# VHH binders against FAS-associated factor 2 (Faf2), part 24

Target 1, 346 residues: FAS-associated factor 2 (Faf2), of Rattus norvegicus (Rat) (q5bk32)
Amino acid sequence: MLPFRFTYYTILDIFRFALRFIRPDPRSRVTDPVGDIVSFMHSFEEKYGRAHPVFYQGTYSQALSDAKRELRFLLVYLHGDDHQDSDEFCRNALCAPEVISLINSRMLFWACSTNKPEGYRVSQALRENTYPFLAMIMLKDRRMTVVGRLEGLIQPDDLINQLTFIMDANQTYLVSERLEREERNQTQVLRQQQDEAYLASLRADQEKERKKREERERKRRKEEEVQQQKLAEERRRQNLQEEKERKLECLPPEPSPDDPDSVKIIFKLPNDSRVERRFHFSQSLTVIHDFLFSLKESPEKFQIEANFPRRVLPCVPSEEWPNPPTLQEAGLSHTEVLFVQDLTDE
Short names: E, the ipSAE of ESMFold2; O, the ipSAE of OpenDDE; V2, 0.75 times the mean of E and O plus 0.25 times the DockQ between their complexes.

## First folded at step 12 (VHH)

Design z5 (from x2 with Y99W; framework vhh_7yz9_2; at its last look DockQ between E and O 0.46; V2 from the best seeds 0.00; counts 0 for: pae O 6.2 > 2)
Fold by ESMFold2, look of step 12:
Structure z5 (fold): chain B 346 residues (1-346), chain A 123 residues (1-123)
Amino acid sequence: as target 1 above (346 residues)
Amino acid sequence: QWQLVESGGGLVQAGGSLRLSCTASGFTFDDYAMGWYRQTAGNEREWVAFITSGGSTTYADSVKGRFTISRDNAKNTVYLQMNSLKPEDTAVYYCAADWEEITDLGEYLMDYWGQGTPVTVSS
């Protein structure tokens, strides 16, 4: 039978599945990409000297981004530490004065060893076949593009010729990209200006309508306030009139002139008119106030004064006089002249 | 004013689906490439999907066959349809835009970014 083989394959499959999660290539996880580049730079200077092209100090992603933004060529060098031609290329080609001058004047230069995580990542993207490896990258037709690849040992004169050829063949594309960017920027500025003008016009219209709405509401509130004031004043006037009518109907009748307890009082009103009425000595002074209050021509608020001696008669209940005296208790004569003083504004 | 605004994030159960939307303003959307990225706490932002101005799509290996990127140029909107969601898909998802494309160089460089929309996939 085959039960062992079935079990063996099942166990092996479990093991293979587990291994792919715990043993990836250590270079697949980039943890210090700038350190990888600085490390290569130091190693290069120790092995080959300080006379070399200026290295871009940053990650591959940063170098690509700068080349894209600045519309510059980017030369990428991948160093194969174990390749037999790497030392000769670095010493004789990269360190040649004419090569240094060309690279420094015309391009960004990014370099890294493929035994470092950052260099390995770039190797996976550029897929070089042999070392030394150079790639020229530029923005072409809206795309960062490898426009030249140089693989294998190259003498300095051939390197200069090949790099110059690649750049000269592609220079027109950089000019085109610069023009396209300027056109696109001008379009965006114009649209922004149009949008700002539209928003400013919209804000002005909204503010105008808001001011109209506020003025209408302000007018409405004022009209309501005036109407409420009118209604309040009319209600006050109506209440006053009703009270005058109530007092008039509650007045005791005027006593006969022949009544020995009859008091004839002549009232001098604030308008210098005179009103006469008879009262009974037993009546409270409130009857005098009620009579005067019931008159159409009397002030809304008044006090009653007598002369000889001059005094204010307590005709209305107050804290001092909770129960006003009778005419007799107030000392009034059978004929009396009383003065009505207007207190309405006080 | 340049702007990318993401929406459609939320909480879903494992195996479920979400559709993210990203609406763009302040540029000529039709001509731009669009992408989706995601980020978990304490980690670098990870590329998820990319769509060219011409409609060609590419995906990270971790989402191939499960996620679909699409665009509606009339609405200035890019979408990410996320199916068969896993707890590992939990992240803040960002929309991005760029005029230029660098897909053959191991990088997806994007000039413009949204604010992000959180997605949580419960087990």
Scores: ipSAE 0.219, ipTM 0.646, lowest interface PAE 4.0, mean pLDDT 83
Fold by OpenDDE, look of step 12:
Structure z5 (fold): chain B 346 residues (1-346), chain A 123 residues (1-123)
Amino acid sequence: as target 1 above (346 residues)
Amino acid sequence: QWQLVESGGGLVQAGGSLRLSCTASGFTFDDYAMGWYRQTAGNEREWVAFITSGGSTTYADSVKGRFTISRDNAKNTVYLQMNSLKPEDTAVYYCAADWEEITDLGEYLMDYWGQGTPVTVSS
């Protein structure tokens, strides 16, 4: 009965191959890969029971991803529904307790029927020759790689031996990949830390520069203020001097000592110095004020006082005396001593 | 934090050309293989092209002879020059980076993904 089954399956495969040229294989489009896997799982359990290796619950790509991420072996089973050895393999080998234990403990397990679009897609990638088909996949040399292939009917003990052999042969590569990954991660972390440190340093420097600029500006402003004040004071002094000179130039000529209408005034200045000058009785008290003002040693603001009787002479126009009196009107004698009081601080 | 930023997408007439760019940051660009994927509405993301860290290039059959992938490590940028564009090329194009070699089954294996740039080819 063996030759007839082989011929039938071969003919069927040839027909399927021929039909592929005429009609696109409906399995060529994967629309629900998760559904395909779930469907297979249910079908498997219906046929062979629930005692089986744990099926990876996801697409082939997801299984590869997890295997890569976790640096684990991925065992891939492609189920040939129409192949004569598939049932025997599943019942006797795949579902054997020792096989289940090995697979569950040491690898991820992904399985699908090649009649399902997802399984078909994987079949196209792995290019199995016969069934049952098993492939062991792991990360090797920076690539997910098939490191072992088992094709055809296999007994439980042989399966265990072959899988164990494949894993042991590739264990060194797995360890190396783990080390490389760790080194890479460490390097990345270090770089990040360096970058952060650099940025922090840069910010700190910028802040320092900002503060320095602010300080410089503050100093500059202060200096400018001081200079302005100095200039203002100089101007004030110059103006005052000019005013004094003007007053001096405008003073009437000093009367002769022989002039009967002249008054000799001795001014006592706040600094105890004495200045004397003659004036005419007919002259306004403003003239004596102007004379005093024109003196370099005179205060900026002052009043003139007479002692007998003690009085402040109205030498400056005021509300009371819009026109200051003459020396004669002020009651001055031919010789007078007048006191100059400094009012600059008032 | 790592980032991939695609640019250069847009509307183009059939037969036209477009150049996509993807700029990488936050990882050592020189050590990574870079790839382009595309996705149309309702379909799965498909591999278009990749370039290894060493500069070796591989293309999907559908774009072979029309598209060229290149990289500039000094700029941390990967490019996809698309020539002779067809309406069938309309998709969102995604840039991806992987420490390991990129494969046509490797969409879930990629370490980093961009946000995508849309390309529309009008008839």
Scores: ipSAE 0.017, ipTM 0.465, lowest interface PAE 6.2, mean pLDDT 85
ESMFold2 (binder alone), look of step 12: mean pLDDT 81; pTM 0.825

Design z6 (from x2 with S53D G54S E101Q; framework vhh_7yz9_2; at its last look DockQ between E and O 0.54; V2 from the best seeds 0.00; counts 0 for: pae O 5.7 > 2)
Fold by OpenDDE, look of step 12:
Structure z6 (fold): chain B 346 residues (1-346), chain A 123 residues (1-123)
Amino acid sequence: as target 1 above (346 residues)
Amino acid sequence: QWQLVESGGGLVQAGGSLRLSCTASGFTFDDYAMGWYRQTAGNEREWVAFITDSGSTTYADSVKGRFTISRDNAKNTVYLQMNSLKPEDTAVYYCAADYEQITDLGEYLMDYWGQGTPVTVSS
């Protein structure tokens, strides 16, 4: 009965191969890979029972991803539904308690029928020759790699031995990958820290420069203010001097000592200095004020006071005296001593 | 923190060309393989092209002869030149980076993903 079955399956495979040239294989389009896996799982349990290795609940890609991430072995089983040895393998080997224990403890297990689109896709990638088909996959030298293939009917004890051998032979590589990953992670963390430190430093420098700029600007403004004040003061002094000179130029000529209408005035200045000049009785008190004002030693603001009687002379136009009186009207004698009071600080 | 930033997506007429760029930061670009993926609404993300750290390139059958993946390590950038675009190429295109390679298994497991750039090819 064995030769007939073999021939039948071979012929069927040839027919399937021939049909592939005529019609695209419906399995070529994976539309629901998760559904394919779930369907297979249910079919498997219906046929062989619930005592089996834990099926990875996800796509082949997800299984690879998790195996990569976790640095675990991934055992991939491709089920040939039409192959004569599939049932025997599943019943006697895959579902053996010792095999279940080994697989569940040491590796991820992904399985699918090659009649399902997801299984077919994986079959195209792994290119199995016969069934049952098992592939052990792990991360090795920066690549997810098939590190062992088991094809054909195998007994439970032999399966355990082969799987164990594959794992043991590759354990060193797994450890190496773990170390490399750790080193890479450490390097990345260090780089990040360096970058952050650099950015922080840059910000600090920028802030420092900003503050320096502000300080410079503040100093500059202050200096400018000081200079402006100095210039203003100089201008004020110059104007004052010009005004004094103007007043001096505008003064009437000094009367002769022989002029009967002349008044000799001795001015006592705040600094105890004395200045004397003659004026005419007919002259306004403004003239004596202008004379005093024109003197370099005179205060900027002053009043003229007579002592007998004590009075302030109205030498400047005021509301009371819009036209200052003449020296005669002010009651001055031929010789007078007048006191100049400094009002600059008032 | 690592970052992948795609650019160059947009609207193009059938038969036209588009060049996508992906700039990487936050990891050693030279050590990583780079890939492009695309995803249409309601469908799973599919692999488009892959370039290894050594510059070896692979393409999906659907884009072979039309698309070219390249990289510039000096700029930390991977490119996808898309020529002879078809309406079927309409998708969000994603850049991805991976330190490891699983090309021999027919799968690509990527460590880092960009946010994607949309490409629309009009009839």
Scores: ipSAE 0.262, ipTM 0.700, lowest interface PAE 2.1, mean pLDDT 87
Fold by ESMFold2, look of step 13:
Structure z6 (fold): chain B 346 residues (1-346), chain A 123 residues (1-123)
Amino acid sequence: as target 1 above (346 residues)
Amino acid sequence: QWQLVESGGGLVQAGGSLRLSCTASGFTFDDYAMGWYRQTAGNEREWVAFITDSGSTTYADSVKGRFTISRDNAKNTVYLQMNSLKPEDTAVYYCAADYEQITDLGEYLMDYWGQGTPVTVSS
């Protein structure tokens, strides 16, 4: 590299770069890109007639996206309003019936004037050298790629031949991309099916474990209830035995057989056993109840009956007898037979 | 059944920093290029940054030198580190994914999009 030449070109490049910031191209501000496309279509129809290829009605980005998605060729036409050959190309080539038929059947067609902001943006991306300008774009090797460029005036027969050649030379790439998309889609669907099957299996396992845990809790609760019942019955049995022993220890002494106030009573228990004991006429009938309760063979609940005459003796306090009478007050004789009636089931 | 979930947005002072994250599922993350876009009310979405499946990065001129895109293939996550934030960076930021690589035509075409995460840079 020559020192002077290096310095001169470097300085010139810096100046050109700096000038760009001072004088930006007014076409750099794209504010209504769809409007630019529609306005070109209307201008085209006014100048050249309504017999023309179908214009893609959308932005350049939308046209690229549709061509990519549909795996179609996209033909881009950049119109140079100021170029003398533009009118001849539009009238003679684009409006030719055979060209219209080819474009409409085989590709998407996007067109705009480079004097409009959207067309200028595309011009900066495609960097055409002259007008009329055509670019053929397609998805190739995972990229939206310019696969053909046509610059300068071209006759309709030559246009058909060149567009057809470009498409035929590149159709294999579109077929390959279509196959790869289908393979990738099938893989994604299979993975989704595997993931859903795994999630369904996991949810089934979780529900199964939830039901097993609920069953274990139910069993544990029932076992605890049974155990509590057993403990309560054992406690009740112990309390009853202790009460019987306490009553036995608190009984008054049995009177002598020679005591003139002695009463001999023969008790007939529900199990057909007989028990004899002497009592004192001055004692409350409660002593009879306490004696019978202290017996191991006695029922938990009972009443005491005399038979001649038949009557129930008030041996425990009640609403009618808050303080039970003495044996004398109850009319018992010196020898008596009393019957013990089991009331446990009542 | 793809998903892209953005996080890390919020309110930040001018000159501050944020890191956006985007976690992907439902496709083979390693095979996809990832990008970040942003949108203000009433405007078209603007491309911000792009990272290829191989890790090559590209940035819009408006964020170059301030923003950094990166990816962690083990976590299926792409990041956008935003430094020296300006009020004009205020937008909803979108994560995007594409199997097809950067177009030579100056447009970045994306197949999958996130729901967006708002970023507000106060003056």
Scores: ipSAE 0.276, ipTM 0.677, lowest interface PAE 3.6, mean pLDDT 84
ESMFold2, look of step 12: ipSAE 0.242; ipTM 0.654
ESMFold2 (binder alone), look of step 12: mean pLDDT 84; pTM 0.847
ESMFold2 (binder alone), look of step 13: mean pLDDT 83; pTM 0.844
OpenDDE, look of step 13: ipSAE 0.023; ipTM 0.510

## First folded at step 13 (VHH; framework vhh_7yz9_2)

Design k1 (from z6 with Q101V I102Y; at its last look DockQ between E and O 0.10; V2 from the best seeds 0.00; counts 0 for: pae E 6.8 > 2, placed apart)
Fold by OpenDDE, look of step 13:
Structure k1 (fold): chain B 346 residues (1-346), chain A 123 residues (1-123)
Amino acid sequence: as target 1 above (346 residues)
Amino acid sequence: QWQLVESGGGLVQAGGSLRLSCTASGFTFDDYAMGWYRQTAGNEREWVAFITDSGSTTYADSVKGRFTISRDNAKNTVYLQMNSLKPEDTAVYYCAADYEVYTDLGEYLMDYWGQGTPVTVSS
């Protein structure tokens, strides 16, 4: 019966191969890989029972990803539904308690029928020759690699021995990969820390520069303000002096002491100094004001007061006196003492 | 932060050629394998070509003989020269990088992905 079975499977394979040239294999279209896996699992349990290795619940790619991430062995089983040895293998070997224990404890287990699109896809990648087919996959030298292949009917004890052998033979590589990963992670962390430190330093420097700039600007502004104030004051003083000079230049000539129409005025200044000058009775009180104003010792603002009777002389044009009276009109005598009151602080 | 930026996609007539580029930043490019994937609307992403850090190349059967993947480490760039384009090649093409390689398995699980560049091949 062996030759017939072999021939049958070979012919079937040839036929399938030929059909692939004519019609795309419907299994080539994976539309629901998870569904394929689940379907296989259910079929498996229905046929062989629930005592089996834990099936990875995901796509082949997901299984590879997890095996990579976790640095674990991945055992891949491809089930040939039509192969004569598949049932015996599943019943006697794969579902043996010792095999289950080994697989569950030391590796991830992914399985699918090659009649399912997902299984077919994986079959195309792994290119099994016969069934049952097992492949052990692990990360080795930065590559997910098949490190062992078991093809054909195998007894439980032999399966255990072979799987154990494959794992033991590759244990050193797994350890190496773990170390490399750790080193890489450490390096990455260090780089990140360095970058952060650098950025922090840069920010600190920028902040310092900003503060320095602000301080400079503040100082500059203060200096400018002081200078402006000084200039303003100087200008004020200059203007005042110019005005005094102008008033002085505009003063009428001093009358002669022999002039009967002259008034001798003695001005008592706020600083207790005395100044005397003669004026004409016909002159306006503005003239005496201008005279006082033109003096260097005179306050900036002042009024002139007479004591007998006590009165402020209207020497400056006001609403009440748009035209200040003459000395005569103001009732001044030939000799008068007038008091200058400082109003600068008022 | 790492970044992959694809370019070179566009509209091309059947039988025409395109060259895709992917520029990498934020990781040690020389140490990484680089790959191109493509995805059509409603379908899963499929790998197209892969080039290892050592320069070994692998191609999907559907593009073998038509596409060429190459890399320039000095520019941190991977290229996909696509010749004899077919309408079936219409997809969004993604650049990917991975420190580890899956070449022996025909599967590629990549660590970093670009945003993709669209390629449309008109009949």
Scores: ipSAE 0.025, ipTM 0.550, lowest interface PAE 4.4, mean pLDDT 86
Fold by ESMFold2, look of step 13:
Structure k1 (fold): chain B 346 residues (1-346), chain A 123 residues (1-123)
Amino acid sequence: as target 1 above (346 residues)
Amino acid sequence: QWQLVESGGGLVQAGGSLRLSCTASGFTFDDYAMGWYRQTAGNEREWVAFITDSGSTTYADSVKGRFTISRDNAKNTVYLQMNSLKPEDTAVYYCAADYEVYTDLGEYLMDYWGQGTPVTVSS
């Protein structure tokens, strides 16, 4: 039905627009439509008193829009100022208390004089024939439709009956539209709720996957750290072995057993093994340390002790001994037993 | 009170472009079909373009392919984009609005008109 209405509407509008090119459109003469309504309200109250139906305060188009939006009946009254029946209709029908009550409770009421531009425009649009003129307008089949016309003098009881008849005959269209609007509103709310639930589920899945990604990355970094620690330890072991070889190559030669200044030293290592070597009394105690360091079985860090008397020999430079003494200066005898104590854990 | 206010007119060189706007107040814009018309001195108003409440468009032959009508119902505004302007396009441009009420005697439009905005296209 909508495609047909659209096509009919478009074709008719093109024709009407083309006619405007050929002849002047009188509708350009309306300059103050709200002023036209206010003028009528003042004139009405001066002539007929303040006891009357509540007038819609706005233009005809505003009244149509409000009736459509609110799903209400719109009663349109066109006043003929010079018509012989206008005064009687206004005094005896329109201002009757029961008519006022009906109009105020069940419909919007728009009124204007046809002597004013807005009233004249409406009279042309509604094809008014005579006065007094009433038209009932409502939303029917998705368009604002004139569903009743009352022309000529009408008594208040007849007016009530006719307006009530028109409304009762057309109430079904308004009820149907109210139901359709509620269905559209409920569908929109349901879709919004479903979209929100879907997005929440999607975000939860994305958060779960992000946490899995972060856990994999942490595991990978930990594995890389462990590998780097292994490589660093291997490099340290290699450096130590190279240093031991260098010290062995730099050792002075072992003195002859026949040398009167020769010192035979027996070293007791921490693993209870024994190593013997001759040294010269003129050599620095550092030679003893370098010899022991060059051994494969020696601890990485150690100290050397003598007994009788018991003492730690200063074999490496320290704050107390910047220049370690010679074997002679340390008081070693021609045969000596020294103890190597492991300090690696110290 | 209802009102249609045109804007965007002025002086432009041939081959140039202008965008006319027409903002509506005092009525429910969504229910209205909208159109543009133009008038030169001493001549009848000429139809230019039309857009229905559903957005279907139609153009006069003299402007087809050069002008585009559009509407923004949220802003109560109809637009006329005028490209490749010619000196023949010089006119006062009017915005119009038509609300439909169905009657037993047939169907016809009621119109509102703006005051017009002048457009001058110089060589």
Scores: ipSAE 0.014, ipTM 0.402, lowest interface PAE 6.8, mean pLDDT 81
ESMFold2 (binder alone), look of step 13: mean pLDDT 81; pTM 0.810

Design k2 (from z6 with Q101V; at its last look DockQ between E and O 0.11; V2 from the best seeds 0.00; counts 0 for: pae E 7.4 > 2, placed apart)
Fold by ESMFold2, look of step 13:
Structure k2 (fold): chain B 346 residues (1-346), chain A 123 residues (1-123)
Amino acid sequence: as target 1 above (346 residues)
Amino acid sequence: QWQLVESGGGLVQAGGSLRLSCTASGFTFDDYAMGWYRQTAGNEREWVAFITDSGSTTYADSVKGRFTISRDNAKNTVYLQMNSLKPEDTAVYYCAADYEVITDLGEYLMDYWGQGTPVTVSS
């Protein structure tokens, strides 16, 4: 007993006081219901022998649950230990081979003494008038229902007839429930199949939409790439033209034809055209390159060759020629023919 | 051997809530229908709520819409959620287990009972 625990002082005190004046029947306290049933089975075998119907080894509630689940009849036997007819019934009726065969083949059989707590509790519920007592219980209209009662001593042939009559009169309810359960199961299977088909259709629709979205995105990216390529090509072409214009504006003036240091150069371009221009012997060969680059008809990349002797003129700074020489240093005469070779693919 | 143990009772103000629990031990809980009953001093036990082994529920008219019965078969436990409590709900609440059996007398059979948990709703 602990302090600070919740207590039920007002209600419990009234309840405890009332209980002081009430002494329950000792049988009303069920402490080992399965033990009561097993005990009855062993007592039955000691008194009447081992040839008997198969006893359900479980509580009354378990027997009801199993009978409902399996759609079987449940035969309940309440044994009156002190009744004059109990021994006769057990020996001559329950132990008769034909009765054993009927009970074992057609029903669940639960039995208990009414002197045991479990049996007494069932007795209070079934309210038998005399012994021996049998009740037939089955599922009827969705509820476990007592569909027959047999009270008093009965001979084995009459017992078989009465049990068979009760079962035959009620068999259609079990058949109907069995068919209804089959319909429910078939409906649940169809519903599961419909749900699976719906989910499969939904997944297919989601995959179709995903593929459509991917196709739209691929198309958009391809269109963007084409447009970017067009813009890049246009910008490169514009930059090239701007560079050619800059070089043209920065060229030194062409020397007078009468200048003694003037060099007249005839350039043969790759397109078979020719261009003439005068240069000064003191000018760097880079002026030749810049002049040719400023021409609209010139290749983007080119080299300049002389033929007598055959040589490539170093007109652009390179690793080999960091400072291109002057026209004089390159050995050019007053009149030269130079060839422009297209290097655009290199 | 079955044992049903109720818990969660106590004192509560009108309009308040309580959740009762009933834990079963012994045989397989899943096979049993469960119910809640209540008893006031000097009166017979009154049915409150019932839940089948498949989970279908029914309620007494006096508690419908305010009380909810549920079960957790993994924990072998049945619950009674009591909302919007009234002083008339003051009682000892009992958990019960079994199936209904219709006799030629038209009675229902409840086989096993807990010891009860008192609930008091003050005005």
Scores: ipSAE 0.014, ipTM 0.391, lowest interface PAE 7.4, mean pLDDT 80
Fold by OpenDDE, look of step 13:
Structure k2 (fold): chain B 346 residues (1-346), chain A 123 residues (1-123)
Amino acid sequence: as target 1 above (346 residues)
Amino acid sequence: QWQLVESGGGLVQAGGSLRLSCTASGFTFDDYAMGWYRQTAGNEREWVAFITDSGSTTYADSVKGRFTISRDNAKNTVYLQMNSLKPEDTAVYYCAADYEVITDLGEYLMDYWGQGTPVTVSS
């Protein structure tokens, strides 16, 4: 019976191969890989019962991804629906309690029928020769790799032994991969920390520089303000002095003591000093004001007051007196004492 | 931030040649395996070629003997020399990087992906 079966499957395979040239295999189009897996699971349970290894609930790609991420063995089972040994394998070996226990405890288990598009796709990748087909996959040397293949009918005890052997033979590689991954992670974390620290330092330095700049600018501005104020004050003083000089230059000549039309005025200044000068009766009170103004010791703003009678002399043009009166008009005598009042602070 | 930038795609006549380039940034290029994938409209992405950090190369059967993957670590660049191009090679080609690769299993679980470069081979 062996030759016939072999021939049959070979012919079938040849036929399938030939058909692939004529019509694309409908299984080549994976439209619902998850559905394929679920469908297979249901079919499997209907046929063989619910006592089986835990099926990975996802695509082959997802199973590989998880195996990679978790650094676990992935056992892949490809079910040949039309193969005579498939039923016996599933019933006697795959669903054996000890096999179930082994698979569930030590590996991920992904299974699909090769009649399903997803299973067919995986079949094309793994290129099984016969059924049942098992492949053990793990991360080795930074690559997901098939590290063991079991093809053909196998008894439960032999299956356990073979799987155990494959795992034990490759355990050291898994350990190595774990160590490498850990090292990489540690390095990455360290780099990140360094980068963060650097950035923080940079920010701190920038902030420090910013503050320094601001402080310098503030100081500069203050200095400029002070200088401007000083200059302004100097200009004011200079202008005042120039004005005094101008007034002095414009003063009429002092009358002679023998001039009958002259008035001797003694000015009492706020600083208790006395200044005397003669003026002509016909001169305006503005002249005596200008004289006082031209004195260095005179206040910037002042008024002139007479005591007998007490009165402020209208020496400066005002709304009331647009033309200040003459000394004569102001009622001054030949000799007068006038008091200068400082109004600078008013 | 990591980045993969593909270039070199375009229109070519059947039998012609193209050279794709992918420049990587933002990760330690020397430690990563680099790969090329391609995708046609309506189909799943398929792997084309891989080159490991050590320089070992793997090719899909469909491109074996026609395509050559290489890398220049000094430039952080991986190349795909495509010779004897066929209309069936028309696809968007993607560059990918992975520290741990799935090469001969027909899967494309890569850590980093480029945006792709289109290749059109006219009959």
Scores: ipSAE 0.022, ipTM 0.530, lowest interface PAE 4.3, mean pLDDT 85
ESMFold2 (binder alone), look of step 13: mean pLDDT 80; pTM 0.808

